# VH-VL binders against q9umr5, part 395

Target 1, 268 residues: q9umr5
Amino acid sequence: SYKPVIVVHGLFDSSYSFRHLLEYINETHPGTVVTVLDLFDGRESLRPLWEQVQGFREAVVPIMAKAPQGVHLICYSQGGLVCRALLSVMDDHNVDSFISLSSPQMGQYGDTDYLKWLFPTSMRSNLYRICYSPWGQEFSICNYWHDPHHDDLYLNASSFLALINGERDHPNATVWRKNFLRVGHLVLIGGPDDGVITPWQSSFFGFYDANETVLEMEEQLVYLRDSFGLKTLLARGAIVRCPMAGISHTAWHSNRTLYETCIEPWLS
Below, E stands for the ipSAE of ESMFold2; O stands for the ipSAE of OpenDDE; V2 stands for 0.75 times the mean of E and O plus 0.25 times the DockQ between their complexes.

## First folded at step 18 (VH-VL)

Design pn32 (framework fv_nofazinlimab; at its last look DockQ between E and O 0.85; V2 from the best seeds 0.87)
Fold by ESMFold2-Fast, scan of step 18:
Structure pn32 (fold): chain C 268 residues (1-268), chain A 122 residues (1-122), chain B 112 residues (1-112)
Amino acid sequence: as target 1 above (268 residues)
Amino acid sequence: QVQLVQSGAEVKKPGSSVKVSCKASGGAFSDYAISWVRQAPGQGLEYLGYIIPIFGTARYNEKFKGRVTITADKSTSTAYMELSSLRSEDTAVYYCARGSYDSTGYEPFDYWGQGTMVTVSS
Amino acid sequence: DVVMTQSPLSLPVTLGQPASISCRSSQSLVYSDGNTYLYWFQQRPGQSPRRLIYKVSNRDSGVPDRFSGSGSGTDFTLKISRVEAEDVGVYYCMQGTKWPFTFGQGTKLEIK
């Protein structure tokens, strides 16, 4: 009798990463049908986010159709952005809880230990040059790269994040907002010890200004203009903030205390 | 000054594969798009795909997806294009090309390799 | 895919006279950043292509001022004010606005 749960993985990841999460759900909500989507795994996670949204959409439609009571989404890291777009483009989604596990909802900017593995430490200041071009926008990382020192380029060139956040106009913006607002609960999870998501407050719709000072969600134009419904959701009591210290980026889906505190209460 | 040097001409049988190299010298490699374009004898230019080495993966034109693999070795500043299941119509000169950065942003195809003739004999 | 159509396909020109090549796209090439990702290339016999013009009208370093690019939206033109013998070759337009990036079929410029 529990609603089915759909899990969407992150960058350089696969369904295998969620084995502990599935154990936790089985222990607390036995009988829950959990589907971990095994699409865009490993290096395929670098494909453009709109392409990933299309693929995941095709996979979730039959699951949602067979669950008229509703479904829950658990979306990890980059997967949280995929789920944001899914909720906007689907005119008929029946998502109750959208649980975002440490996802860069306002974008990514910074040389973390994870990014140092991919890029030199000085790369963060130069990545805007390739990312804000048609060539760069064919890679998922560039779709949510948000350089606060080149915000004009981000706003104009981002083919994904600036559009789903309503930071740049789009013909479908009104429909996307209405669709997103059908969500029952937006559960935001993240923390200061993540070590990858920079700033970590991006998981809670906070982000850097031009001086690299973090401004929280309520100070963002996206929130103040209610571009895709954050202000409306907060007024309805539909936004849940669950920050937790001491959790590294690859541990959000495998920490029992995190699960019991931030995820379990939102699985019906 | 940036220079792109490609491997030499190849003659291949139908059904085989070919791997063409493109070595970059004289500048940064990792954060530029390295494009692969081909030209059949007497025909126009056709875009196969490109790689941005720092991301470690490539974008392919759907027409060639499943047969073309583009890779890069950052330590040697060398890009590779491998084409499998070769057909007579794959006979072409294959070019690698790289862009540059200026005040207008990223500008593609500023530098071109000399080209590699791949002949598929029947 | 965005289709790029060039005209004429063959352009015989008398030395010293002007030449004009048209390039039309099936869709607008204006990207969301306001830039138009339209490029012109020259390929001389037996050589690799060389970029002449980037973003519609910007000449590359070393390209003579007799070459100029113009246009907007879906209609673009490459002009050579006075053709010289070294200009013989094939000219290609290319769009970089939408993946997959595509080339026009080429215009062969010959001295008559």
Scores: ipSAE 0.830, ipTM 0.921, lowest interface PAE 0.8, mean pLDDT 91
Fold by OpenDDE, second read of step 19:
Structure pn32 (fold): chain C 268 residues (1-268), chain A 122 residues (1-122), chain B 112 residues (1-112)
Amino acid sequence: as target 1 above (268 residues)
Amino acid sequence: QVQLVQSGAEVKKPGSSVKVSCKASGGAFSDYAISWVRQAPGQGLEYLGYIIPIFGTARYNEKFKGRVTITADKSTSTAYMELSSLRSEDTAVYYCARGSYDSTGYEPFDYWGQGTMVTVSS
Amino acid sequence: DVVMTQSPLSLPVTLGQPASISCRSSQSLVYSDGNTYLYWFQQRPGQSPRRLIYKVSNRDSGVPDRFSGSGSGTDFTLKISRVEAEDVGVYYCMQGTKWPFTFGQGTKLEIK
């Protein structure tokens, strides 16, 4: 039998967004128990990410308990950050494959059409002002806003991304790293035509430097310092990078080719 | 200068709902937090919640158990606070307030509305 | 929730004399960025509240220098060096470090 699959949605999403993914899984892996967690849907997805982590944790614990052989996580967009945090705080998770589906794993600093209503061009440069405050950090978007021009503010005020990245010292950093390293495989999926994740390399732990030059995962301090285990995972062959062009952000979970190429191989 | 103008006084029956408006003028709207605070007669201030209009959703004090709904219309630079299932203890002056940015970051409550008296009585 | 406790709740003061209001929080108000988001508000009779102090000790524009804020961690103080008639009203401390943000009970300053 196939391991259960747990799906975590992204910003402004719901379980309905994954109807095609469910179809693909059912077709290619019949009998798979797939649970799309219908928590923090729609506007509720703007709630603080740590709150979401707790909610999702409560939901996944029973599923994991009933699956002693392990489970797979498919986490889309913002959900990928939720899942990474989830795996960091859970010392007893049994996740085999963590599939990060077009997630801003290294943060977001973008002005895209998808988020234009949230982030007009003028806001990209100014969002740090509200986001790196207690008032801003009560919203998920700010929890992974990563302004490369205000790195100090990010490091000090980010209540989520900086912590799970181990970029800011905290008492749980060692334990979180240990917990996260329990994952069998980290499957990173994204692509240049995403249009939302900015830069798109964030899905692969790449990100802007202070000059907005995109650096790769291996050039990131979090990797170099192995602050949450990326270097270790890569060394043991546990990181899979699956870039794909021609896929828009809202299509990652509904593209058959993408599924077959980047998702399906890890659902066994 | 920034001004917040609230809607007029309301008299409501228990169990009904009230919606108070707060129109901002004289400045930007979307990237400032608009907070709602109430004050019962002769009592202190109580934080209901706040909205950052660009995000389209609000943060609520859970004490109100979902009875408060805060919204914002960016096109009219107006924030709204709706309180449902009104009780006598909801009788209060309701204030909206807006934050501002300084050289050190964002600070709330730089500007206040004039307040809206909401009376709940049978 | 963080409980903000003010003392005294009633503060009768003679004109020209100093006044001091204490505000204590049940938890540290130091945020991750190292700032302490403690605020003081003044509410004159029949008026909306007005922010006087932000982040413990920063005076807002237009606030007389006779007002000063101090403190750290969980203990904060608002001082008025020389109380004037226009200072009559209720003063509130507020923490903006941990949601839900909370106010103190208020201190009513009156002239003797």
Scores: ipSAE 0.924, ipTM 0.966, lowest interface PAE 0.5, mean pLDDT 95
Fold by ESMFold2, look of step 20:
Parts: structure tokens; C-alpha cells; sequence
Structure pn32 (fold): chain C 268 residues (1-268), chain A 122 residues (1-122), chain B 112 residues (1-112)
């Protein structure tokens, strides 16, 4: 008997996108209760991430309560940020594996395909102007927009990412770190051919420095200060990194080789 | 100079809907907040919601959500506000407004449309 | 929602005299970035509103220097040092710190 699995979708997404993942789980782990949360679909995925965290929290509480042995989370794209916040704010979560499918864990700084279809010219260098304002922070993309050239604005104006990373002081930092550290494993999945997450290493807690050179997780200040528990988890052997090339952003949950390699081993 | 030109006055029956347009000219459109506020006769201002056209979705004041829809068409630099299930208390002047960027960042409500009177008569 | 309370709601004033309008918020308007998103608008009779003051104390271009804004936290003031005939209208404060962004009730300024 397998732990229940909870699936959280990403930006411009819905529960339908995970039908192949459900099939893979049913084949390899028959009898597993899998719940794909059907909240904040499509354009509703642009609502503030704290609103999404609240809605998903309300949905996962009864599932976790019925499974005292624990649950697994599979969280895709923006959904991985929602899940990380859930792990921090829930003092009663019982998550064993947190599986992060190509999620912008250290933020986003790129002209994604979602934005480029709107303009022929690059906008990443200018988006900070509205994102780092109360008007912009009401949209999820701006909640994890991370402009490496405007670090002071990011650190102080981000209403979400800078808080869950422990990059800005707040009264819950110690409790959030304690709660996050109760996870059994953190499984990080992503790859260079994603095409949306920029830099793709954000899925592994890597990010740009001011020169747009990617610093890996162990070089990040949030890791070095252990601000939300990454250093502790790595020392405990609880972080699994599973990079895979050749997978575009919309294909992570429908690739059998990825499932078998990166997801299946963690669905005890 | 940035200008916001709204569609003309409307007289509507209760239970119907109205769609007010707001065409921007003389400046950029897509990466600004385009806001909608209304003012009933002799009353103050109420914020309905806003759209940042590049994100393609709007933020709504929850007291109006379910009856108000805000959209934008980037190709024509035009924002729209549609109010459904009209009642007599929806009689008001409806304004659109756009912000601007300065040295301190984004500042709201720098440019205003001329207003659109919507009268709901039973 | 953040409630914005203006006083007075009606302000008759003699030409050339000072005028002062208070705006109080139900919670601090200081955002995480250290900015205070408090705005003042003027609406002249028959016209669209016009922004006068942004972020507490910054005067928009073309606004006479007799207008000034001040305050912090939850208490804010718009002052007109010498009221002129063209200043008649309704003045609104607005907060832009917490969605939904909200306006005060308005203060109608009239010449006695």
C-alpha cells in the first residue's frame, strides 16, 4: 500500500494536463490514491501566490488527515512554489517526498514563451518596474520575478519569493524553516531544454548573479545561511537532484523515462 | 501625450449588461495597469479592478467580482469593462485610468479617461 | 479591506485662507519596500479626477506649490496654504498598499 499522492499544477494549467502521469502511477503503484487538485486553473493561476497557497492548503488538509503515514507531493512549474510555501506554513503537514517538476524555485528572469507571444521585443530588463510595485505583486508571475540587476527592489518588494526564501526578515521565519525541514525528501527535477524556466537551474535552487552567471544551489546565500533549511536537508541526504535534457516545459508530466528515472523511486 | 478615450454614454434596462471601452493613444499600453473606477451621482470613487494587458488577466475588487469583466486588446490598445446583471444602483460615471513610470517606479492614475455615463432605468 | 477615512467631509473656506484635509487609514500604509502608497486626487466640478500628490508628499508636475502632502503610517494630511477659486472641488485620498486599493469618502472644498 502506497502513500497518497497530491498533484499541484502550474501557470496556465489545469488538472487535465496530468492524465499521463496518473496512468504511470497506476501502472507502477496500483492502488495509490492520487488527487490532482483542480484549483486556480488557466488564467486563475495568475492570482497572487499567497491566495493560491491558502486555497491549496484548504484542499490538502483533509487528504493529509486521512493519511497519518504520510503523503507525497508532485508539484509542477509555478506549483512547486505553492508547494514549498505549503511545507513552510503548515505546522501539521506529513509530506514524505516533495517532487518539484521544473519549478522556478529561485525565481524567473527571462522572456518566457508566454510573454514573447505578446511582444516581439525583449521585456525582461523592464518588467521589474511594474513587478516591484503593489500593482504588479497582485499577479503570480511578479511574485517570483527575480531581476538580478535590481536586487534591492526584489529583496524589499517581493511579497512571496523573498519571504519563503528567508531573504527578508519576518516573524515566521524560524517556524517556516522548522516546518519545511519535516519533509522526508526534496526531489528537484528540471533541465536545460525546458524553454520557459530561466535560468533552468532555478529548478535546482540555482540562479543568476549580477553578471548573469549561474551560481548553483551551494553557492547561493540562502543555502549558505541555511535560511529555510537547504543546507540541513543536503547534509541529511534528503535532496535528490534529477536533471534531464531534451524535455520541454509542457512535457515533464508526460514523459515516461522521466517518470521512471526521477519520480517513481520516491512514491513509497 | 497619453490620452484615454472612452465610449459614449449608455442607457440600459435592469438585468442587461454594458461594455465600456477605453482606447489608449500617445504612449505604451501593455505593461501598465489599466484601472476602472466608478462614481455614482453625488458619491465618491469606487475601484472596480485593473488589468495589466501583458498578463492577459485582471484583478477584481471582490465586491464586484462575478458581475464585472475587464479585458484588453493589445492590437488596438483598448481596454474593456463589462458589467452584467445591471441594477439601478449601477447608475454611475465609469472611468478608466492608466499609470506611469518615474524615478520612484510605477505610479497609478496619472492619466484618466473622460468618463462614461451609464444610466440604468427601469 | 483598508478603510480610508477623510475629515472633514465638507470644507467651506475663505479665499486666501489655508485649508487642511485629513486622511486616516485602518492599517499602516507602509509597504514591504519602505514606501508609503498614499495618493491625493482633485476632482473639479464636471471633470475627471486628477492626481495631485503621489507617495504621501510628491507633487505632480503642474500642481501649484501651495499644495503639500505629509504624514506617515496611518495619518496623512493634504494642505493648501492659500485657497484660490480654482481649488473648488472634491479631494480624495487613496491607498495603494493592499488590494483592493481604496479611496477615502472625499472632502468637498467650497469657497464661503
Amino acid sequence: as target 1 above (268 residues)
Amino acid sequence: QVQLVQSGAEVKKPGSSVKVSCKASGGAFSDYAISWVRQAPGQGLEYLGYIIPIFGTARYNEKFKGRVTITADKSTSTAYMELSSLRSEDTAVYYCARGSYDSTGYEPFDYWGQGTMVTVSS
Amino acid sequence: DVVMTQSPLSLPVTLGQPASISCRSSQSLVYSDGNTYLYWFQQRPGQSPRRLIYKVSNRDSGVPDRFSGSGSGTDFTLKISRVEAEDVGVYYCMQGTKWPFTFGQGTKLEIK
Scores: ipSAE 0.833, ipTM 0.920, lowest interface PAE 0.8, mean pLDDT 92
ESMFold2 (binder alone), look of step 20: mean pLDDT 92; pTM 0.939
OpenDDE, look of step 20: ipSAE 0.923; ipTM 0.966

Design pn33 (framework fv_nofazinlimab)
Fold by ESMFold2-Fast, scan of step 18:
Structure pn33 (fold): chain C 268 residues (1-268), chain A 122 residues (1-122), chain B 112 residues (1-112)
Amino acid sequence: as target 1 above (268 residues)
Amino acid sequence: QVQLVQSGAEVKKPGSSVKVSCKASGYTFSDYAISWVRQAPGQGLEYLGYIIPIFGTARYNEKFKGRVTITADKSTSTAYMELSSLRSEDTAVYYCARGSYDSTGYEPFDYWGQGTMVTVSS
Amino acid sequence: DVVMTQSPLSLPVTLGQPASISCRSSQSLVYSDGNTYLYWFQQRPGQSPRRLIYKVSNRDSGVPDRFSGSGSGTDFTLKISRVEAEDVGVYYCMQGTKWPFTFGQGTKLEIK
């Protein structure tokens, strides 16, 4: 039968957002056990990402233990960063496909229409002041805020993303790389019409330089140094890139064409 | 002029809840973090938690995580600290304080409220 | 939690003489950004605390230059070059490097 699927939600989100995704999986892979993790919902999604990683880790351990043939992860938005860390800190994970659904893998720098509902228009240019402090780093959004105009502050102050990406040294880096490399497939999904993830190429490990020119994954020092295994995975044929235009941030988990094109082929 | 004005003293019974307010003026409320600290009579300072109003949520000291709730109302420039399941040991002066920004980054506690005495007695 | 230990806890000083307060942390207070998030506060009787020093050695506006902070890593000092009558009160150090942020026990300074 099909390997179980574990779903991890994003910022200000909950398990209910994945109703359509579950319907699609049931239609194409009937009998698949799908677990949508109901942790850190709504405003609790702002808890520090390392705290979220610990909570999600405790939830996934029994699921993985019951599935010796392996599991698949579908991780949406901020959830994709949680899953990145899970794959690195778990020395016994059995993940086959890690499907990253519009996640800011190299960080976020931009005001979004979704966040503007809650936050002032000038958020983008000013967040570095609080985010790159011990106070700011106790909130998830600051853990992956990556201001390209203050890259030195990001590299030195980020308690999460800079470490997981190997952009700053960490004692556990070698073990994290070894663990991450056990993944069968890294499926990257995103697109230019997302409207939230900025730059959208962050979902594919691209990001802004100091002039806000996007450099793709292969031009990143993280890739060139193979800091956590991206170059090795690409050489192995284990990285899948699936960009799609016309999809807004809140529609990635409810678009049938996207599911059939980018997700369905990786659920065995 | 920056000012933080707290609500008045309260006397509460064990097991009840208290909600202390901290009204800010003289600056853009949403841009600055607000911390809550308490001090039992004759004792030292203890950090309860803080809120960054633009994020709409707070970070709590694990010692109080299940009992303390910190909120902010941007429309009234007011922060609140609510402490439930009160014990005699919660008798203390409760302070709010904001942080500042300068050339070195974010710095906590540049302005303090006057304090609110909460007495828990039967 | 990072434990902050102050010494002495009681500091009687002669008016006009120097005073020194020590603060030691159980862990290094150097954050990954190279900054040390160590603060000093003064609390006069019946008043809210007042921040004197931020990031080890930076004096707040309005704080007399007779107050100075120094130190690195785990060992910090607040010095008053010549104690004045208005300096009576309790002095606290605080670390802001690791959550939860913690205060020292306080040092009560009084004139002999």
Scores: ipSAE 0.795, ipTM 0.908, lowest interface PAE 1.0, mean pLDDT 91

Design pn34 (framework fv_nofazinlimab)
Fold by ESMFold2-Fast, scan of step 18:
Structure pn34 (fold): chain C 268 residues (1-268), chain A 122 residues (1-122), chain B 112 residues (1-112)
Amino acid sequence: as target 1 above (268 residues)
Amino acid sequence: QVQLVQSGAEVKKPGSSVKVSCKASGFTFSDYAISWVRQAPGQGLEYLGYIIPIFGTARYNEKFKGRVTITADKSTSTAYMELSSLRSEDTAVYYCARGSYDSTGYEPFDYWGQGTMVTVSS
Amino acid sequence: DVVMTQSPLSLPVTLGQPASISCRSSQSLVYSDGNTYLYWFQQRPGQSPRRLIYKVSNRDSGVPDRFSGSGSGTDFTLKISRVEAEDVGVYYCMQGTKWPFTFGQGTKLEIK
């Protein structure tokens, strides 16, 4: 009688990455219907995030319709941003727990060994040049690239993250906030040894200021203005923060201790 | 000195495919986007798509969906445009071009290849 | 798709006289960053196109100052203050604000 679980993968990822997560869920919550969405796999994960949101929306609507008691979302890495937008654009979602598994909720700014094959020359300081243009915004990575040294360019050119975070105004902002606030629990997971998500505190709505000093969620303008409901959710007791050290980016969905501590308690 | 050198002219039969190359020199290939544009004889310019080599994938104009593939080989600093299921209306000069960067972003088409004539005839 | 319409399609001019080409877009070309991604290209007979103007009014390096671009929103103009023989060719506007990026149909500048 457990609510169904919908899993959304990350950048250059596929449903296969979640086999351990599915084993853990089956052990602790036997009978749970888990659907790992097999859309935008591999290189297709570089498609613009709004295109991915539309595709995932079409896939989740019938699942949510069949589960009047509600569903849970587990959204990994880039998939956490897809889920953020999904919850905002759906007027009638019935998501109980939204579990964001090491997702760059305030954006990404960093070169990592994980992506070094994609960035053969360190591009951290130069990605803003292409990302903050109509050309760059046709790629998912650029949709959440957030250069703290060019915050004005991010705010004005981001076609995705700046809008869903309410960092730039949008005609639909009020409706998006109302829809997002329907969520039962926002479970944020991440940690200092991730090695990919930079800064790792982005998974908790923290981010760099212009001096690359991390400011936590409660110091963010997005939180203080309650732009999409973070302050309201926190006051409601609906935000769960679960940081864990010692976990690399590709291990979040396959670490048993992480699962037992941060995920299992939120699957009803 | 920036240079884009394209492969030579080709004559193809309907239903076949063509793969045009664009070899870059004088700049760091992976730092720039490479666009592909075509021009039918006596007609205007049409945007096919572009690739950002560091991301390893391309954006395609939906008009050519399923027929065009743009790739890049970073080791040889070469971009490729392959067009399949060729029809007579695909007869055109195909151009590659790069862009430039400034403090406000990317600007397309600062340097162009010399063009490759692809003729589709029976 | 954003439709780019140029006028005139054929532009006969006398050497030394001014020439003006219009480009109109079906939608505003102002991007969220406040920039207008409107470009002008020149294609001389038998040659590759070359960029003359980027972001409405900025001349590319090596482009003579007799060329100027202006406009806003949906209405743009390329002006040549004094036409020279080397200016013969086809001129294209292009929008880079919304994918897919689109070109105008071209304006053929000829000496009369």
Scores: ipSAE 0.796, ipTM 0.905, lowest interface PAE 0.9, mean pLDDT 91

Design pn35 (framework fv_nofazinlimab)
Fold by ESMFold2-Fast, scan of step 18:
Formats: C-alpha cells, structure tokens, sequence
Structure pn35 (fold): chain C 268 residues (1-268), chain A 122 residues (1-122), chain B 112 residues (1-112)
C-alpha cells in the first residue's frame, strides 16, 4: 500500500503538534502508517544536533527495515536539519520523499518573534560570541546559527551545519554525499510570512551574503561545488520547490491548502 | 567588583537533595554562561554541567545522569544547582564559575564563587 | 571522555627556582577553529580556583609574567620561572575542546 511516513519535529515541539497533519494524511492516503518520533521533546530539542541524529537514527532503522518499498520523511523546522544528516550518515536508508517543512537548510540569522521569545534580551549580532565555541556548540540552535558577518567563525566552529553542507571539509564527506543522493525527492517548503526562519529562503538553500542580501541556491558555493549533491539532484529532477505565502512558522503542519499543494503529491 | 556569591554550607542525609545558589553581581547576568564544578575533600575538580541563561537549559555530565539540575533566574541574577539522591561520595565543595566575552571570543572560568561545602553523612 | 594526565602530582621546589608541570591529553585538543581549548588553574589553600592561562599560552590580567603556558596537540606545560611563597597550591589543567570538559588530577606545589 502507501509507504510509511516518519515525522521529525522542531524546536520545543512534540508529536502532539502534528495531529492535523496526521488527519490530512489519513483523509487522502488512508492506511498509511505514520510514526511521529517522540524524541528530544520540548527543551530536549536544544541537545546537540549530532546527539539528536544518533537518537533518531536508532528509531528509524527498524521502521525502514520493515518497509522494503521505501519510506517518506516529513521534517519540520530544526527537524529538517536532523533529517539532512540522517540521509547522509545512513549507508542503507530507503527514503523516497524527504519533505522539509520550513527548515533553515543554510542556517539561521535573525531575531524573529520566535527567537525573541527564546532570547528576549539578546540581539542577533551577539550570538556568534557564544555559539562559535565548544560551549555553544553543545546546543542545537548554535549548530545552525549562521552569522553572515562572521562567516569565517561559522565555517571553522560549526560542528554540524557547515559539515553537512560541505562548507568545511570532513573525512566522511564523499560517503555522506553518496548516501544523500539516494533520496528519491527533496521537497522544499517555506515562505515569506514564516516569521521565524530568517532569511526564509534558507528553507530553499538561499542565504545572506555579508551585506545581508539573499543569494538563492544556484548562487551558493555549496550548490556550485555540488558539495553534498544539490546540483546533481536538481539536474536529476529530484528537487521540488513549493513556496507558499501567508503561512506562519507554527502553521506549516496544520494548513490544509499547504498539505494538498506541497505534501500530498509526494506521499505515494 | 564582579562577584559570584554562593549559598552557605549544608549537611544532608543520604537520599535527600541539595540546592546550591550562585548570585552574580557587577555585570549583566544573561551575557555569561555559568558552570558548576565540584571538589571532594583532598581530591581534584570535576565538571557537573553548565547553563547558558539565554537558552534556558543546561548541559549535564552523564556521570550525574538524572540527578543534577541546573537552572537560572534572570530576574534575581541567580543560578542554581540541585543534586538529588545524595550519596556519601557527593560530599564536596561545589563551585559556580562564569565565562565571559572578550575581543577574542568566549572564555570560561573568569570568575569563581567562594564554594559551598555539602556534607552527606548518615 | 578525554583523559587529562598531569605530572608530577607532587612538586616540592626551592624558593626562587623554576618549576614545570606537564599535562597530557588522551586525544588532540585542537578544535576545528584552530584554537586549542587548554586552561591552567591555580588553587591556593582554602581558596577557590583561579584561571591563570587560557588557550594554552595566554595569561590572564593580573597573573605575573613568571607564569607561562606552552604546548600543542596533546602535550602541554605550565612553567613558573622563579617560584615565590604565594605560588603554593594545587595546579590543574583542563580541556574545553570536547564535552564533557575534563580536568587533570592536579599538581601540588610545595616549598622545600
């Protein structure tokens, strides 16, 4: 029947946040086995991303093993970065559609309403001071903090995002690229009214240059060098871009129109 | 000028909990990470964990799994370390220490509290 | 966990003479940013530790220039060029490169 769906949540979230998404899937693809991974909930979502990747890897292995036809991943916000790393570190994943719901794939730089809630007195310009240290890198938000004014510090100190994006060399980079390229479809979802992911184009592998001008995926060195396979996937026709206006960060998993337009077509 | 002032010595029974406070003064509390380190009598230093107050959560050494909780209250500029299920081997001086930012980046342990003696005896 | 090993553990020294403390790590302390997060602390009897050296060789403000740190990779040294009576205490190295952060056993410096 339908391939199983594995859902990975974001910052300060839990499986309960996806109740509407599960309703939509049940309506359009009845009988689909949906597993929302109940790991690293709430404040535990601030654990280092490599620790989260290990925990989620242990949870997805038996699910993938039972589904020889393949599985789909729906990964929300920070969860999209966890899924990026899962696809790279697993030599034997059988993921068909990787659906990234408003995830900061090139990083985060901004004190949006969500970050102001997390850091009510801090300014975006000062987070680099703690984030780009071994102390800061033990927290997930620092793992993908990408200050465009301190790109040298990001490239050298990021223990996670710079490595999985191939922005800094790693001994496993060739294997990670090979594994990631096994994905059937990379479905990128995001939009200008998200209000949290800054710049919102990070969900589509765009990001700020040193002047805070957004450069799209095709202008990124990561794409041009094909560091982990984006250029190859795009040439293969495997990248789907689904931007939608009018959706705030906490609504991506509970908007029916978004589900029907951007998610439903990829849940075979 | 900059000071970390800790709560007073405590004597506890095995199986109980202790909560040590560390009040920061002088500089802005939320600009610093606060570490907790302990030292058993005649022994060396052992790292328990640390909190970055702006993130609202802490990193704990696995050795203290499920027993240590570090929190911060920005309104009173106070960090806390609570250790539960106390054993005789938890007898130690508990220190808080802060890290700060300078022109080269973040550096830990620029100021230390005076220490709090916690004695666990039956 | 990264194991930090100090030698000697006991260091009797004559006033005015030099002293040297070794610290070795079970793995390289070079972080991806090229920095080495190796620290030296002094603990005088009855007092809290104080940081003497950060990132291998940088002296804190107020630390006398007779104290110096050196080393790279896994092998580090704290030197006191001329020991003074106030230097009595226990000296600890610490690594901050990999979590969990760990201390050496300590070296007790005593006047002969």
Amino acid sequence: as target 1 above (268 residues)
Amino acid sequence: QVQLVQSGAEVKKPGSSVKVSCKASGDTFSDYAISWVRQAPGQGLEYLGYIIPIFGTARYNEKFKGRVTITADKSTSTAYMELSSLRSEDTAVYYCARGSYDSTGYEPFDYWGQGTMVTVSS
Amino acid sequence: DVVMTQSPLSLPVTLGQPASISCRSSQSLVYSDGNTYLYWFQQRPGQSPRRLIYKVSNRDSGVPDRFSGSGSGTDFTLKISRVEAEDVGVYYCMQGTKWPFTFGQGTKLEIK
Scores: ipSAE 0.820, ipTM 0.915, lowest interface PAE 0.8, mean pLDDT 90
Fold by OpenDDE, second read of step 19:
Structure pn35 (fold): chain C 268 residues (1-268), chain A 122 residues (1-122), chain B 112 residues (1-112)
Amino acid sequence: as target 1 above (268 residues)
Amino acid sequence: QVQLVQSGAEVKKPGSSVKVSCKASGDTFSDYAISWVRQAPGQGLEYLGYIIPIFGTARYNEKFKGRVTITADKSTSTAYMELSSLRSEDTAVYYCARGSYDSTGYEPFDYWGQGTMVTVSS
Amino acid sequence: DVVMTQSPLSLPVTLGQPASISCRSSQSLVYSDGNTYLYWFQQRPGQSPRRLIYKVSNRDSGVPDRFSGSGSGTDFTLKISRVEAEDVGVYYCMQGTKWPFTFGQGTKLEIK
């Protein structure tokens, strides 16, 4: 039998968004128990990410307990960050494959058409003002806002991303790293035509430097310092990078080719 | 010269709902947190919640157990606070307040509305 | 929730004399960025609250220099060097470090 699959949605999403993914899984892996967690849907997805992590933890614990052979996680967009944090705080998770589906794993500094209503050009340059404050950090968007021009504020005020990345020292850094390293495989999916994740390389732990030059994962301090285990995972062959062009952000979970190429191989 | 102008006084029966408006003028609206605070007669200040309009959702004090709904209309630069299932204890002056940016970052409560008296009585 | 405790709750003061209000928090108000989001508000009779101090010791524009804020961690103080008639009202401290943000009970300053 196939291992259960747990799906975590992204910003403003619901379980309905994954209807095609469910279909694909059922067709290719019949009998798979797939659970799309309907928590923090819609506007509730703007709640603080740590709150979401706690909620999702409560939901996945029973599922994991019933699956001693392990489970797979498919986590989309913002959900990918939730899942990474989840795996960091859980010392007893049994996740075989963690599939990060177009997630801003290294943060967001977006100014795209899709997010213009949230992040107009003028707002992008100024969002740090509200986001790196207690008031801003009560919203998920600010929890992974990563302004490369205000790195000091990010490092000090980010209450989520900087912590799970181990970019800011905290007492749980070693334990979280240990927990996260329990994952069998980290499957990173994303692409240049996403249109939302900015830069799109964030899905692969790439990100802007102070000059807005995109650096690769291996050039990031979090990798070089192995602050949460990326270097270790890569060394043991546990990181899979699956870039794909021609896919918009809202289509990652509903593209058959993407599923067959980047997701299905890791659902066995 | 930012100003916050609130709607007029309200008299409501228990169990009903009230919606207070707060119109901001003077500068941009979307990237400031608008807070709602109330004050019962002769009592202190109580934080209800706040909204950052660009995010489209509010943060609520859980003490109110979902009775408070805070919204914002960016097109009219107006924030709203709706309180449902009104009780006599909800009788208070309700204030909206807005933050601002200084040289170091964002600071809330730089501007205040004039307050809206809401009386709940049978 | 963080509990903010002010003392005294009533503060009668002679004109021209100094005044001091204490505000204590049930936990540290130091945020991850190193700032302490402690605020002081003044509410004159029949008026809306007015922010006097932000982040412990910063005076807002238009606030007389006779007002000063100090403190750290969990202990904060608002001082008025020379009380004037216009200072009559209720003063509140507020923490903005941990949600939900909370106010002190208020201190009523009146002239003897």
Scores: ipSAE 0.923, ipTM 0.966, lowest interface PAE 0.5, mean pLDDT 95

